VH-VL binders against Cytochrome c oxidase assembly factor 8 (COA8). Designs and how they scored, part 111

Target 1, 167 residues: Cytochrome c oxidase assembly factor 8 (COA8), of Homo sapiens (Human) (q96il0)
Amino acid sequence: APERGAERRDTAPSGVSRFCPPRKSCHDWIGPPDKYSNLRPVHFYIPENESPLEQKLRKLRQETQEWNQQFWANQNLTFSKEKEEFIHSRLKTKGLGLRTESGQKATLNAEEMADFYKEFLSKNFQKHMYYNRDWYKRNFAITFFMGKVALERIWNKLKQKQKKRSN

## First folded at step 6 (VH-VL)

Design g82 (framework fv_cixutumumab)
Fold by ESMFold2-Fast, scan of step 6:
Formats: structure tokens, C-alpha cells, sequence
Structure g82 (fold): chain C 167 residues (1-167), chain A 124 residues (1-124), chain B 108 residues (1-108)
């Protein structure tokens, strides 16, 4: 969870107000949706005494987030491009111009667009299956490393208790 | 123990392509990455790229992007590096190495087992 | 490209201590790994993760890191330590490896 001041704006060094995680945040913070991927990024808190294992877990989570952002940004771009090509092709076939009399871009009706959506989903089926499989593999890896970090923290606390008893 | 066995020396003409293989034995092939590093005569080490078999992802050094292709075949535990549009400057020893990178950007990134190298000579 | 800098050569007397340095901004975020290479042979991993030694590497080899600098120290150099030593880290993106230019160690 984000810290109590998560939506607080931070003033950039240049004197420009920015929306970002509060200074001295002790928790991860969730940002606004990315313009291209529409996914909300997580800004990870980095402890000053982060262990190598904790760093590995954080970087795996960061890499997985970047992979997700990139996949959906590319998917959205491909969708927009193919949608525009489909509309232009169908309008040309009907003998219609690319723009209406008012100068707005001409569109297809809902029934015609349904054909595009059906085709797009069908031809991207393999791509989405591969994405889902990789997503599950990544989540399994993250869970595994979370377990390792938990065990490390338990070990460190036990070691600290023994040190206190021994002096 | 993991061992990496590379294919034999190659002599190629400028403009051709070469494909070097790296067969892994011992251990679980998909549990580690394979990196490719080359060394021209009398020069230092140069990383070309690598592949993480568990995710099926290859990553390439900017200098080789567009000319190098790295692949892996899990069924034969073999990684491949193909370099196209060969020039005389590509004359080098090409090494494959077991890489502990589990994902790109990982803080664990060391190559503990190396193949013996494949000499590729590009001559006219 | 040339993100990690090493001196091209260094000498040490038999039994003495030598320190080989590697410098680059990526070392602020990633520990250097060190490789030893002898003529006609593949590189051998010597140090990884700041100061970890693989099995079979003598304890006279140690690593250290501070800021943008990483060092490989050989305490009590032996004749067999004469070799080229390469540091290795990630570039600024974290996705690519970068090697230093290598340091030729001569044991006198």
C-alpha cells in the first residue's frame, strides 16, 4: 500500500510541480495510467539497506512491469493501425471518401466494425496465449522470490535475537 | 556440473553468414541464460547478446542489432548464434557462456561456465 | 560503448599484493564481475557479486566496490596469476553487458 500522502504532489528541483511519490516514502506507490499502455505503473520504494535478494525481487518486478507496459503499448499501436487500415479499405470498397462532408473522418457502422474486432481477436489469439503463459511464469517467479525474501527476513531476525542473547 | 561444447572452426567469405552452436550437458538447460562473447585477435572481450530460454527471450548488444540472431532449442539443449553480413573485422573467437541472468536487468549476472570457443575466420 | 575503464597493464612482485581497478557509472548500480584469461584459453570467473568466489578460486582473490569503482585484489600474488583480467557489469539500461578493456597482470 501507498503511504498516507500518496496523492500529494512533489515540487521538482526546477520549480515545476509534478505528481510523483511523496519524498521519503516507505511504501510502493501507484501512478496514473500510462498514455500508451493504459496500465498504472508501480513506483518501488528502495530501502537504503536493501539486500541483494530484495534487490533481485524488486528488479524482477520492475522488469515484469516494463514487459507489461511494452506489450500493451505495442498491442494498442497495432490495434489502432489495423483499425484505421480496415476502415479505409472498406470505405474505398464502397466508393466513399475518407472524410464526411463536414470534414470529419468517415466511420463504419457497428456491424461492419464487429467484423474487424472478430478478425483482430482471432489472429492475435496465439500472441495473447503466449503473453498469458509468460505472465503466469513471471508471477510464479515473483512469488518464489517473495518466499525467499521472507525466509531471509526470518533468518535475519532469528540471527539478531541470538546475537542479542550472546552479546 | 554443466559443460558447454561448441561447434568447430569456420572459414567464411565476406558477405556470408556463420552459425555457431553451443550444446549444454548437465544441469537443467532452461534454468540459466546463455551469453555470446567474442574476442578478436589481440583484443578484449565483447558481449554480443544472450538468450533466456525459460522466457524464450533474446537480447542483443546495440552494435550487433540486425546482424546477430540468438536462438535456443530446449529439446537438444543447444543455443545458436548466427552472424550475417560477415566482414574481415568479424574474425574472432566466439564463446558461449552459462549466464546466471534470470531476466534482463537482473542484479545476478555472471558467467561461470564457458565454452572453449569457436574460431571464425573471414577471408577473401 | 566503453563504459568501463581499466588500466591496460599492471605489475606485481611475487608474493606481494596488487589491486586492479575498474571504473564506470554503472558500478553505482551493479557489482562488477571479474574474469581471468590466459593465452589460448577461455575466460574463467574469479569474483562475482562484489566479493564472492566460485569453487576452485584461491582465497587470495577478493573484490571490493565503492561508488563508481570496483577493485580486484590479489594478496600474495603467485606466478600462475599472470593473466589478463576483465571487469564486467551492466550498461545504464541494465539489459546489456559491458566489459572493461582488460588489464594485463605481469608477475615479476
Amino acid sequence: as target 1 above (167 residues)
Amino acid sequence: EVQLVQSGAEVKKPGSSVKVSCKASGGTFSSYAISWVRQAPGQGLEWMGGIIPIFGRANYAQKFQGRVTITADKSTSTAYMELSSLRSEDTAVYYCAKDHTEFYGSPDYYMDVWGKGTTVTVSS
Amino acid sequence: SSELTQDPAVSVALGQTVRITCQGDSLRSYYATWYQQKPGQAPILVIYGKNNRPSGIPDRFSGSSSGNTASLTITGAQAEDEADYYCNSRDSSGNHYVFGGGTKLTVL
Scores: ipSAE 0.005, ipTM 0.534, lowest interface PAE 10.9, mean pLDDT 82

Design g83 (framework fv_cixutumumab)
Fold by OpenDDE, second read of step 11:
Structure g83 (fold): chain C 167 residues (1-167), chain A 122 residues (1-122), chain B 108 residues (1-108)
Amino acid sequence: as target 1 above (167 residues)
Amino acid sequence: EVQLVQSGAEVKKPGSSVKVSCKASGGTFSNYAISWVRQAPGQGLEWMGGIIPVLGTTNYAQKFQGRVTITADKSTSTAYMELSSLRSEDTAVYYCARGHYESLTPYYMDVWGKGTTVTVSS
Amino acid sequence: SSELTQDPAVSVALGQTVRITCQGDSLKNYYATWYQQKPGQAPILVIYGKDNRPSGIPDRFSGSSSGNTASLTITGAQAEDEADYYCNSWDTSGDPWVFGGGTKLTVL
């Protein structure tokens, strides 16, 4: 019985872009677009004296970024797969091969593809609605923590000024 | 070659409405979005909104929300932009453009109409 | 609203290289699209995505990105390249599609 080669589920590797920012970067680094999500990853700078609140903000930003990367990587993969399956199915139904006589990849016409896009959007509508909702929630939380960090920084600056006046 | 043919120049009074048409010639709206972009005299490009005719989905810029209506007739491959409550500041060239979208990612506009001049004057 | 900012004007000598830069927070996450506009004409798509040129656009046009910036580079500027150039990007925080203010390129 020929060993059915384990179809390597191209699980979109949770590969955080191994883009290592230069060690001496004192600022956030923006990487090239990820090959799966097409989103540019941000490597967040970690201050030497990071406060617990700053750390919480950084973690929340990182988690949100990862969530967004995973969503789009998966969505793009799903789209590409379903598109290919649709094209293959329709070509087969037409009695056409996957390649033209010139050896080019056979394609469907614009009208046939319009049906695919309509169906795909309809099928994924709820998923996109949830994504949008969650995106807003996450960004709201980030903004809230940004405000808290800003207040903390102001307070710390005021305390330092008071201490310098008392000495 | 796909061309976007727009309706002719319009002269309107303040408070009135204008409806500009954009017809695809040599192709269909299938798998494309139609965006509307305006340009006031000596100013930059301003996105107003768009429609995906095959899906019937519309999106509007916040600035034009409530004043602009974008529609499409798939049978005639014609998109429409209606702008109401016209002001002198709405004097501009209005462009329709064909947009490509892939994997539900943002689209780029590869085919533009020649523009429709709308003049709002008393 | 995420704004895209551009220098209002740049100049380049004939045959030299010029870079037009666009800056904005949206460019951290998305590619810029670039349009050329000549006086009295509709905009023309020049660059989209990572560095894609539509058919009919010369290879002297290229796109790049760094941080919160995107750049259009013209290597070996020609007289016909004198035009206004607009960057454009997707934004999820405001209007989904925004233009920069435009850059007027003069070829000397």
Scores: ipSAE 0.022, ipTM 0.627, lowest interface PAE 5.0, mean pLDDT 84
Fold by ESMFold2-Fast, scan of step 6:
Structure g83 (fold): chain C 167 residues (1-167), chain A 122 residues (1-122), chain B 108 residues (1-108)
Amino acid sequence: as target 1 above (167 residues)
Amino acid sequence: EVQLVQSGAEVKKPGSSVKVSCKASGGTFSNYAISWVRQAPGQGLEWMGGIIPVLGTTNYAQKFQGRVTITADKSTSTAYMELSSLRSEDTAVYYCARGHYESLTPYYMDVWGKGTTVTVSS
Amino acid sequence: SSELTQDPAVSVALGQTVRITCQGDSLKNYYATWYQQKPGQAPILVIYGKDNRPSGIPDRFSGSSSGNTASLTITGAQAEDEADYYCNSWDTSGDPWVFGGGTKLTVL
């Protein structure tokens, strides 16, 4: 599926996003929804004087975003694919066509679809648990590094004030 | 039990700005999205935007792009929504709500503030 | 279309079953989330995903989804269920959240 590589791109695709910030940006901004995950990617602003610690935080946030995008893209595609296969299989078993007389996609009733949803959730229970665990771990790490960056910025601000006093 | 506590009612003139606050009390703030939803008198709910504090990410509804700014102060567990260039049509109750990521629907809002009434009159 | 459509009003007799319906293209890919709002109060979450109820929501509330349509079912409606009900879903055409126009439920 094309989506497996799309989210891994490291370079910001200048001019390819339909969503543009209202003004020239010196901060993070949000792109259009990804076709497969339906999540909006964040394009991170890279400061001219980015510290190694700030770079680590930004890369962690980027990696977490890519991980999250890949998870939801795969989840959505798997759900849609299995749903279509289930509907196709059940309609074939009943001797019904895939399309109605009006040319619309044939569907199953709510009771039949309930069986599919129940099975899908049960089948994906462990995957969902691993996602939640990793999501919390990643957010903890991001919060930790945000704290370290904040301390670094405070320290640099104090050093800058001291230089002004010296001059 | 987490509660979202919003700032008090505001009366503003056309062309001014308003900034509404939303403080998380009794629980974790940073691991959730905070959304802002408004409701004009006698009308339905309208999503304005949201923030994911730990990712530094904001999303704004297209209708409010350029007029709304959503921010968060992690140290005080407080989110803010600032709406500029106010018009009489912006008279509404403004709600903040906490969102979760762990579903086939990317977000659902499980805890809501009680709302802040903003009245815009000349 | 990127909009979610709800009927403006519906009524049900005490103890009877009622279905509130929400229609939109986003519902092909995402389950609707349902909120209840009583006059002068903030909305509260009633249903998210297919069968998920938050703690404290009575089991007479259930959700279902088929194609472009999501439904909130209240089995054995009670007087306290009289409220406005809003559906909400992801909008793939740009905005991450779209609300339906709301349905006013009157319990006879």
Scores: ipSAE 0.000, ipTM 0.452, lowest interface PAE 15.9, mean pLDDT 76

Design g84 (framework fv_cixutumumab)
Fold by ESMFold2-Fast, scan of step 6:
Structure g84 (fold): chain C 167 residues (1-167), chain A 121 residues (1-121), chain B 108 residues (1-108)
Amino acid sequence: as target 1 above (167 residues)
Amino acid sequence: EVQLVQSGAEVKKPGSSVKVSCKASGGTFSNYAISWVRQAPGQGLEWMGGIIPVLGTTNYAQKFQGRVTITADKSTSTAYMELSSLRSEDTAVYYCAREKSYYGDTHFDVWGKGTTVTVSS
Amino acid sequence: SSELTQDPAVSVALGQTVRITCQGDSLKNYYATWYQQKPGQAPILVIYGKDNRPSGIPDRFSGSSSGNTASLTITGAQAEDEADYYCNSWDTSGDPWVFGGGTKLTVL
């Protein structure tokens, strides 16, 4: 039967998620994009006969997904919060209200926002550099374990073929 | 190991309000959502609402909407549940519980010891 | 709104196996979580997800699920297992959480 489930999605910068995909799926479930990280979460299927090696790979992939979701949720929330604070600060300095006469949210033009974008990128450059480094390290580890699992599955298939042939 | 420490028992008159606190110790408060669950004498568990402190977002059970207010103070790692317009039927033990979510599985892994609230004239 | 139904009481003899059941439409899509509550105490988590036990929960506790029914099984019941057991699942029709009415386990 097709998967159905509650999709109440909410995330905390510290890795708490209220994403609830169907837990009884017999295959991996891919959810909608998270509103903070803008990434689609994956719920990994756990087979009944999962080997210890397969379990290690799955847990590594789950941990990497959570780390990745956490990083981008934090980054996006920080950007939005600091952007709003910058706009409010500049409007206050100009003696302007937070809303226009038409009731729209007051904004700054692109020229005025250039200072914010420049500072935000500069401030977060080292953080993004470390993220890229760790991302490569994690993907290397996942690739390594995927290779080990593939070898295990090939060996098990050979054993099953030999058993069928002897019968 | 995280522990949730709740405030002491309260005796209130009908029509008043009560505010129960739940302080997280031994863990990271910001990493989890906190829910409030009550239990009337001899009755089952009833979810009232919850809060995600880092987002400031709250969910309230439809039955308690308009009477319950849940807040959090991140600096003291404390969540609060305030119930107004108290009636005798609100006499119960009120629990706070930590909501843990991993890979599509969500459950209450740590519970406070409960706060007894008695509403009587 | 979704509802979870539990039998109010069940009995088991010392050392025997008992199965506590929980039934509801939400269980077709979500695994039940099980909590144990002893008199005067807060509930404690016993089983979550697909048959997962938290640290400190004896291996005689296990979970299973089929269709719209979830079960908590205690293999070789002990005196200290006498308690109320509550099932809990996600509810998408309104409130995010729904609890079963609870099952009182008596160990004879």
Scores: ipSAE 0.000, ipTM 0.485, lowest interface PAE 15.6, mean pLDDT 78

Design g85 (framework fv_cixutumumab)
Fold by ESMFold2-Fast, scan of step 6:
Structure g85 (fold): chain C 167 residues (1-167), chain A 121 residues (1-121), chain B 108 residues (1-108)
Amino acid sequence: as target 1 above (167 residues)
Amino acid sequence: EVQLVQSGAEVKKPGSSVKVSCKASGGTFSNYAISWVRQAPGQGLEWMGGIIPVLGTTNYAQKFQGRVTITADKSTSTAYMELSSLRSEDTAVYYCATDYGHPSEFYMDVWGKGTTVTVSS
Amino acid sequence: SSELTQDPAVSVALGQTVRITCQGDSLKNYYATWYQQKPGQAPILVIYGKDNRPSGIPDRFSGSSSGNTASLTITGAQAEDEADYYCNSWDTSGDPWVFGGGTKLTVL
């Protein structure tokens, strides 16, 4: 029998797992939730004749999406890690084992976990405030560029009507 | 382990500018933020500003607003701090520092060895 | 106000316990981080998130927090602990970081 050196990693494909819009799509597409951030990614439609202004708006929206995914992936991993460390620390303080007789991970009751949630929220308060501030700044920029794109489209429509009036 | 390697000592004249580099090695550049902290001879630590390379966002201390510029080059994993309109008061050791491996809160886990900047007339 | 106040100097006898304090309004909302600095060297992180130690920091170092005060305790001080200690916290007024003035620890 052949041996290929199989490692027991996640069954998810290594590298990038992407989704594609249907053939002849003319709209943005929303994908499944990311495993780490739990946010649904948006695949932005690129028009055949995208203006420089439309490109700037799309890139700003893409950058904001990447920023959001990175932030929430980091927060979720941090929460999971600190939760396990807190449980381990409390069980050690009580002189209890980390596993039950059946081999399952030992857990804390709701009252004990309340201490963890309070501490986690408290020490991450400033981090979340900076996230919200940045989120508002990014949304204001997106709204501004959306307005500019709308004005550009109105102007182009007026140019089209003007050409039709020439006949 | 993650290491921050800073550029060498500099001697500058008043009114000039200085640009100090901080190269990260042994880690993913996107896993951390980089802050700049200075220390004048015999004085305490003073935060100047920071950058989150992945987000492209910068924050500057009010005292240095308008004189300091912090940038990052993702391709070389290098952060830069440029301080303009130098005065003798800017003579200090300049440190870069990062929050690495502890994403639960923002603090300075790994420090560079410092860059001495002397401003003399 | 954004400032953190530390006593400029403190002394402890070899093997005894010393407590270094840091006071400021930001400590009501955020945990203090503590850094040790020896002459000619960069600071090193010794305590973060109230009472967490990085790898390589001896267990004689511990942190505590109450109201607007944070404390760094060294139980059984060693000669090598002689250094400057700085507290650091988040600032709610605008700048994200504020440092204390530093405390010079002398081990007798």
Scores: ipSAE 0.000, ipTM 0.449, lowest interface PAE 15.2, mean pLDDT 76

Design g86 (framework fv_cixutumumab)
Fold by ESMFold2-Fast, scan of step 6:
Structure g86 (fold): chain C 167 residues (1-167), chain A 121 residues (1-121), chain B 108 residues (1-108)
Amino acid sequence: as target 1 above (167 residues)
Amino acid sequence: EVQLVQSGAEVKKPGSSVKVSCKASGGTFSNYAISWVRQAPGQGLEWMGGIIPVLGTTNYAQKFQGRVTITADKSTSTAYMELSSLRSEDTAVYYCARSYQDTGLHYMDVWGKGTTVTVSS
Amino acid sequence: SSELTQDPAVSVALGQTVRITCQGDSLKNYYATWYQQKPGQAPILVIYGKDNRPSGIPDRFSGSSSGNTASLTITGAQAEDEADYYCNSWDTSGDPWVFGGGTKLTVL
C-alpha cells in the first residue's frame, strides 16, 4: 500500500476545489483526469431519499475511487521518477547533456526505453498482480451491490404501485 | 520476452465446437493474463473473455456467456478457448493476447498471429 | 451494451497531421488504448495510458483525452501508417474490455 499521503496531493488543502459538479446536478459528475493518478475523479450525487443500501454502494464506489487514486498516484510518481533517472543515467553514459541544442528536453528513443519498461514492469509485477486481484474483488462487490440496489428499486416501485391500487 | 503461438486453422460444421490453443514461449505464462479477441471478416475487434492463470479467474463477455470456456495449463504455458454451438456468424480470426489491467492503465501488448475458424455446412 | 464510437474512415495527406477520435462513457473514467492493424496481421499496441508508447512505436504517434473523448494523433503521417486503428477502454459495468468499431486511415 502506498504510504506517502497521495490523497493530499490529489486535492487542495485550502478547501478550494477545482472539480465541482454543475450547480443543478442530479446525477454523478466526472471531472478531468487527475495529474498524478491519470484517473478522472467522480463526484457522486447523493439523493434526498438515499436508502441505506444505496449509501453502502455509493461509499464502496467512493472508497474504491480513493484506493485507485492513491495507488496510481504513487505508482505514476514512482514510474516518472525512475524513468527520468534512467534517461539521465543513459544520457550521461553517452556523454550527452540533459537538453538538446535547441533547449528542449533530451530523450531516448523507443528501443532504448524498452529496457526501462521491462525492468519497471518486472519490479512491480507482484504489486500489480495483487492490485488486479483487489480490483476484481472490488468490482465484483460493486456489481453485487448494484444488483441489490436494482432489486430494491424494483421492489419499491412494485410496492408503490400496490399502494396506488389500494387507494 | 514472450511470443504467443496459436494452433492452426479450423473448418467446422454448424452446431459443433472448436478449441483454439495459445502457447506462450520465451516468458513465464503464469505472470500475466491472457485475453481472447475475435474478428469476423471485414469487421472490428471483439473481446470474448480472459483468464488470469495465477488467480484461476475467468471473465467472459455477455454475448459469449454459456458458449465460451477459457482454460489455462500452467505446466505447458498454454491457454485454451473453446467455443460451442458454432454458427456461420462465428467465422472469424481468433486472437489470443497478453493483457494487463490496472486502474488508469490497460493494454494488450503481445498478440498471437490469429487462428482462422471457418463454420460452414 | 457499453460502446466506443469511432468514425469508420479518415484520410490524410502524406506528411500532414491526422486526429482519430473515440467517444464513450468509459472514457470518462479510463484513458483509451490504441491499436494499429494492417491487412492480414494481428493488432499492434501503439498508445496506452493516455500518451505512452511501447518500444518500437514512432514518436509521431501521440494520445490525448478530454471528457468522454480520446484522440490518437499522427503528426507527419507516413505511407506505412495506412491501417485500421482501434480504440479500447476498460469498463466496470461487467464487460471489462470494450473496443471501438475501428477507423480506416488512408494516406493519400
Scores: ipSAE 0.000, ipTM 0.460, lowest interface PAE 16.1, mean pLDDT 78

Design g87 (from g83 with heavy chain R98K H100P Y101E E102Y S103H L104S T105Y P106T Y107D; framework fv_cixutumumab)
Fold by ESMFold2-Fast, scan of step 6:
Structure g87 (fold): chain C 167 residues (1-167), chain A 122 residues (1-122), chain B 108 residues (1-108)
Amino acid sequence: as target 1 above (167 residues)
Amino acid sequence: EVQLVQSGAEVKKPGSSVKVSCKASGGTFSNYAISWVRQAPGQGLEWMGGIIPVLGTTNYAQKFQGRVTITADKSTSTAYMELSSLRSEDTAVYYCAKGPEYHSYTDYMDVWGKGTTVTVSS
Amino acid sequence: SSELTQDPAVSVALGQTVRITCQGDSLKNYYATWYQQKPGQAPILVIYGKDNRPSGIPDRFSGSSSGNTASLTITGAQAEDEADYYCNSWDTSGDPWVFGGGTKLTVL
């Protein structure tokens, strides 16, 4: 009985997920950006009469989404960790503490951070090239299966139209 | 927690082929890449190739191009590496290893099989 | 050259710090991954992505990178750290992966 909490305020018993698609949806639903990957997840609708081909397409799209989410979550965590390490190393070299007098995290100026960005981008260049290659391959496969599903749906619609009597 | 279980030791004659299996238990098989790495007696590690099961995409080291074939069977959660035209120099321990879930084979390998010894002798 | 070069052997006294190095042109562009291998056993991942440790790897293991060199540092070496250590990175000549020749660590 979380009806009131669901509609007027999010006071359901506890532990409500950030991504809460409508209870009964006939369409794909897009959620808020993930904390780690900063990408929006998609909740895929499953029709009762899903064909094997439609199932293959949906599973490929779900798998691609999980792969993409995890890749960017890992990259963002790696970037943040290496950025923090670089800042700490440079502050130690300058004889400075890790925090300012106000308790804020100490930071480097833009010119000093440029060295980190150059190093990070160069170190990850090949990895990003392989990511782009795989991303394009996955999207090509998805497009190909989308085409097959579209043709199947057109064929089924034509078969229904050609039937002069539907039992 | 994922474990990789490899097939048993093989003894082969020069010119034959060998097919080594790597069965995954735990985790979702299609969500990670699998690589094959070999090690000759007293030598270092050598990458042979890898597969991304969800895409069916394979990549092979230049040295093995044309005689190595890597495949995957999602229904049995098993990856295979077949090496043809065997030579005595192919005598080695063959390891399968996986990357983390949702990463490509271009990343690191976090779980390794125990290895399969392949001996090529006349 | 796409090879990764490691010294074949290094020794460290119990409780002291040791640094194992890996050198190669690919390390200018890609972080090294480090694996530990004991006799008769499969390799175990120790460090990835410059200085990340998998769950279960002691915090005495750390990684660093500078120019064409990557290093694995063990601060306060223990007897169980005696093993072969392999670095791994990209092959800029076209193959995606290349391993160093391995360094045998002896803990005295």
Scores: ipSAE 0.000, ipTM 0.499, lowest interface PAE 14.1, mean pLDDT 78

Design g88 (from g83 with heavy chain G99D H100S Y101H E102G S103Y L104T T105K P106E; framework fv_cixutumumab)
Fold by ESMFold2-Fast, scan of step 6:
Structure g88 (fold): chain C 167 residues (1-167), chain A 122 residues (1-122), chain B 108 residues (1-108)
Amino acid sequence: as target 1 above (167 residues)
Amino acid sequence: EVQLVQSGAEVKKPGSSVKVSCKASGGTFSNYAISWVRQAPGQGLEWMGGIIPVLGTTNYAQKFQGRVTITADKSTSTAYMELSSLRSEDTAVYYCARDSHGYTKEYYMDVWGKGTTVTVSS
Amino acid sequence: SSELTQDPAVSVALGQTVRITCQGDSLKNYYATWYQQKPGQAPILVIYGKDNRPSGIPDRFSGSSSGNTASLTITGAQAEDEADYYCNSWDTSGDPWVFGGGTKLTVL
């Protein structure tokens, strides 16, 4: 079944998100699912007086989103392609047609598909290990910078309060 | 910051084996994969294989299957690459490199050892 | 077979722009990574992902990708950029690492 924007499907994972938030948004905005990764993009609001630390956090979050989108776009394409090839190959080996008498695509039962899933997981084991490692590293870094931004904001509020009391 | 320190140059006879070491210093060895890449004189880079030390899993390039063995010793933060049945065409500089995924969906090697020269001569 | 293809040599005049290209089927699924190697030295990572630079790599280095082709661009080449450049890609369909044959860049 064709997905949204089927015409550009083969040019796939290079352009991850093309959706924009409503004009003059003052908040982060969550878009519709990307056609390749099936993940919803977040468009980040940029404050008029963003600090260097706040900018670093925003860019880190944007970079992490792009990385995550590209990973899942590639994973989904690879999975779908290999799944269809496996089903087609098995049906051909059994001498069965690609479609049922009702015109629907022929499918394999759960036991036959178990072999495909085992092979797919084995082939992608190292790739998934790298993904998980980097996912944890990125989330740790984001949490760390969120803490720094929070401390900066608390410190600034305390400075403002003391200045008011001095005058 | 991690550095990869490789063992010294070796001269070997045809038919023998060589074992090159790669010691990680300045960081934890277990948090990444180590790849081995060789370069014959005047030639390009050629991937031989790699290991993920925490998992004990290895991948070998098809060309070197049956001749290369990659191992790791977590206690000394050292990876090893052993190449057997040496031929004159195995004369090359052998590099170890740290594998790191980074920003996008592809993987890369961000820290490299200085290389170990292996000469195979009769 | 399914290797990454690079031109063996290119030249650029000092201060001019040069583009080094890499072509292969793995680039349809994964971005190219680029390494610089000077004589007698180990390779140095200069670009990873589509267009990311490690700390310490000058901003004159940039990457681009389209279909099965990746490019490394040096805008305003300097004398110290004279080196061999290798593209590299990840793929799970065979050997997981594929290197291009390398491009020797001469800065005139």
Scores: ipSAE 0.000, ipTM 0.458, lowest interface PAE 15.6, mean pLDDT 77

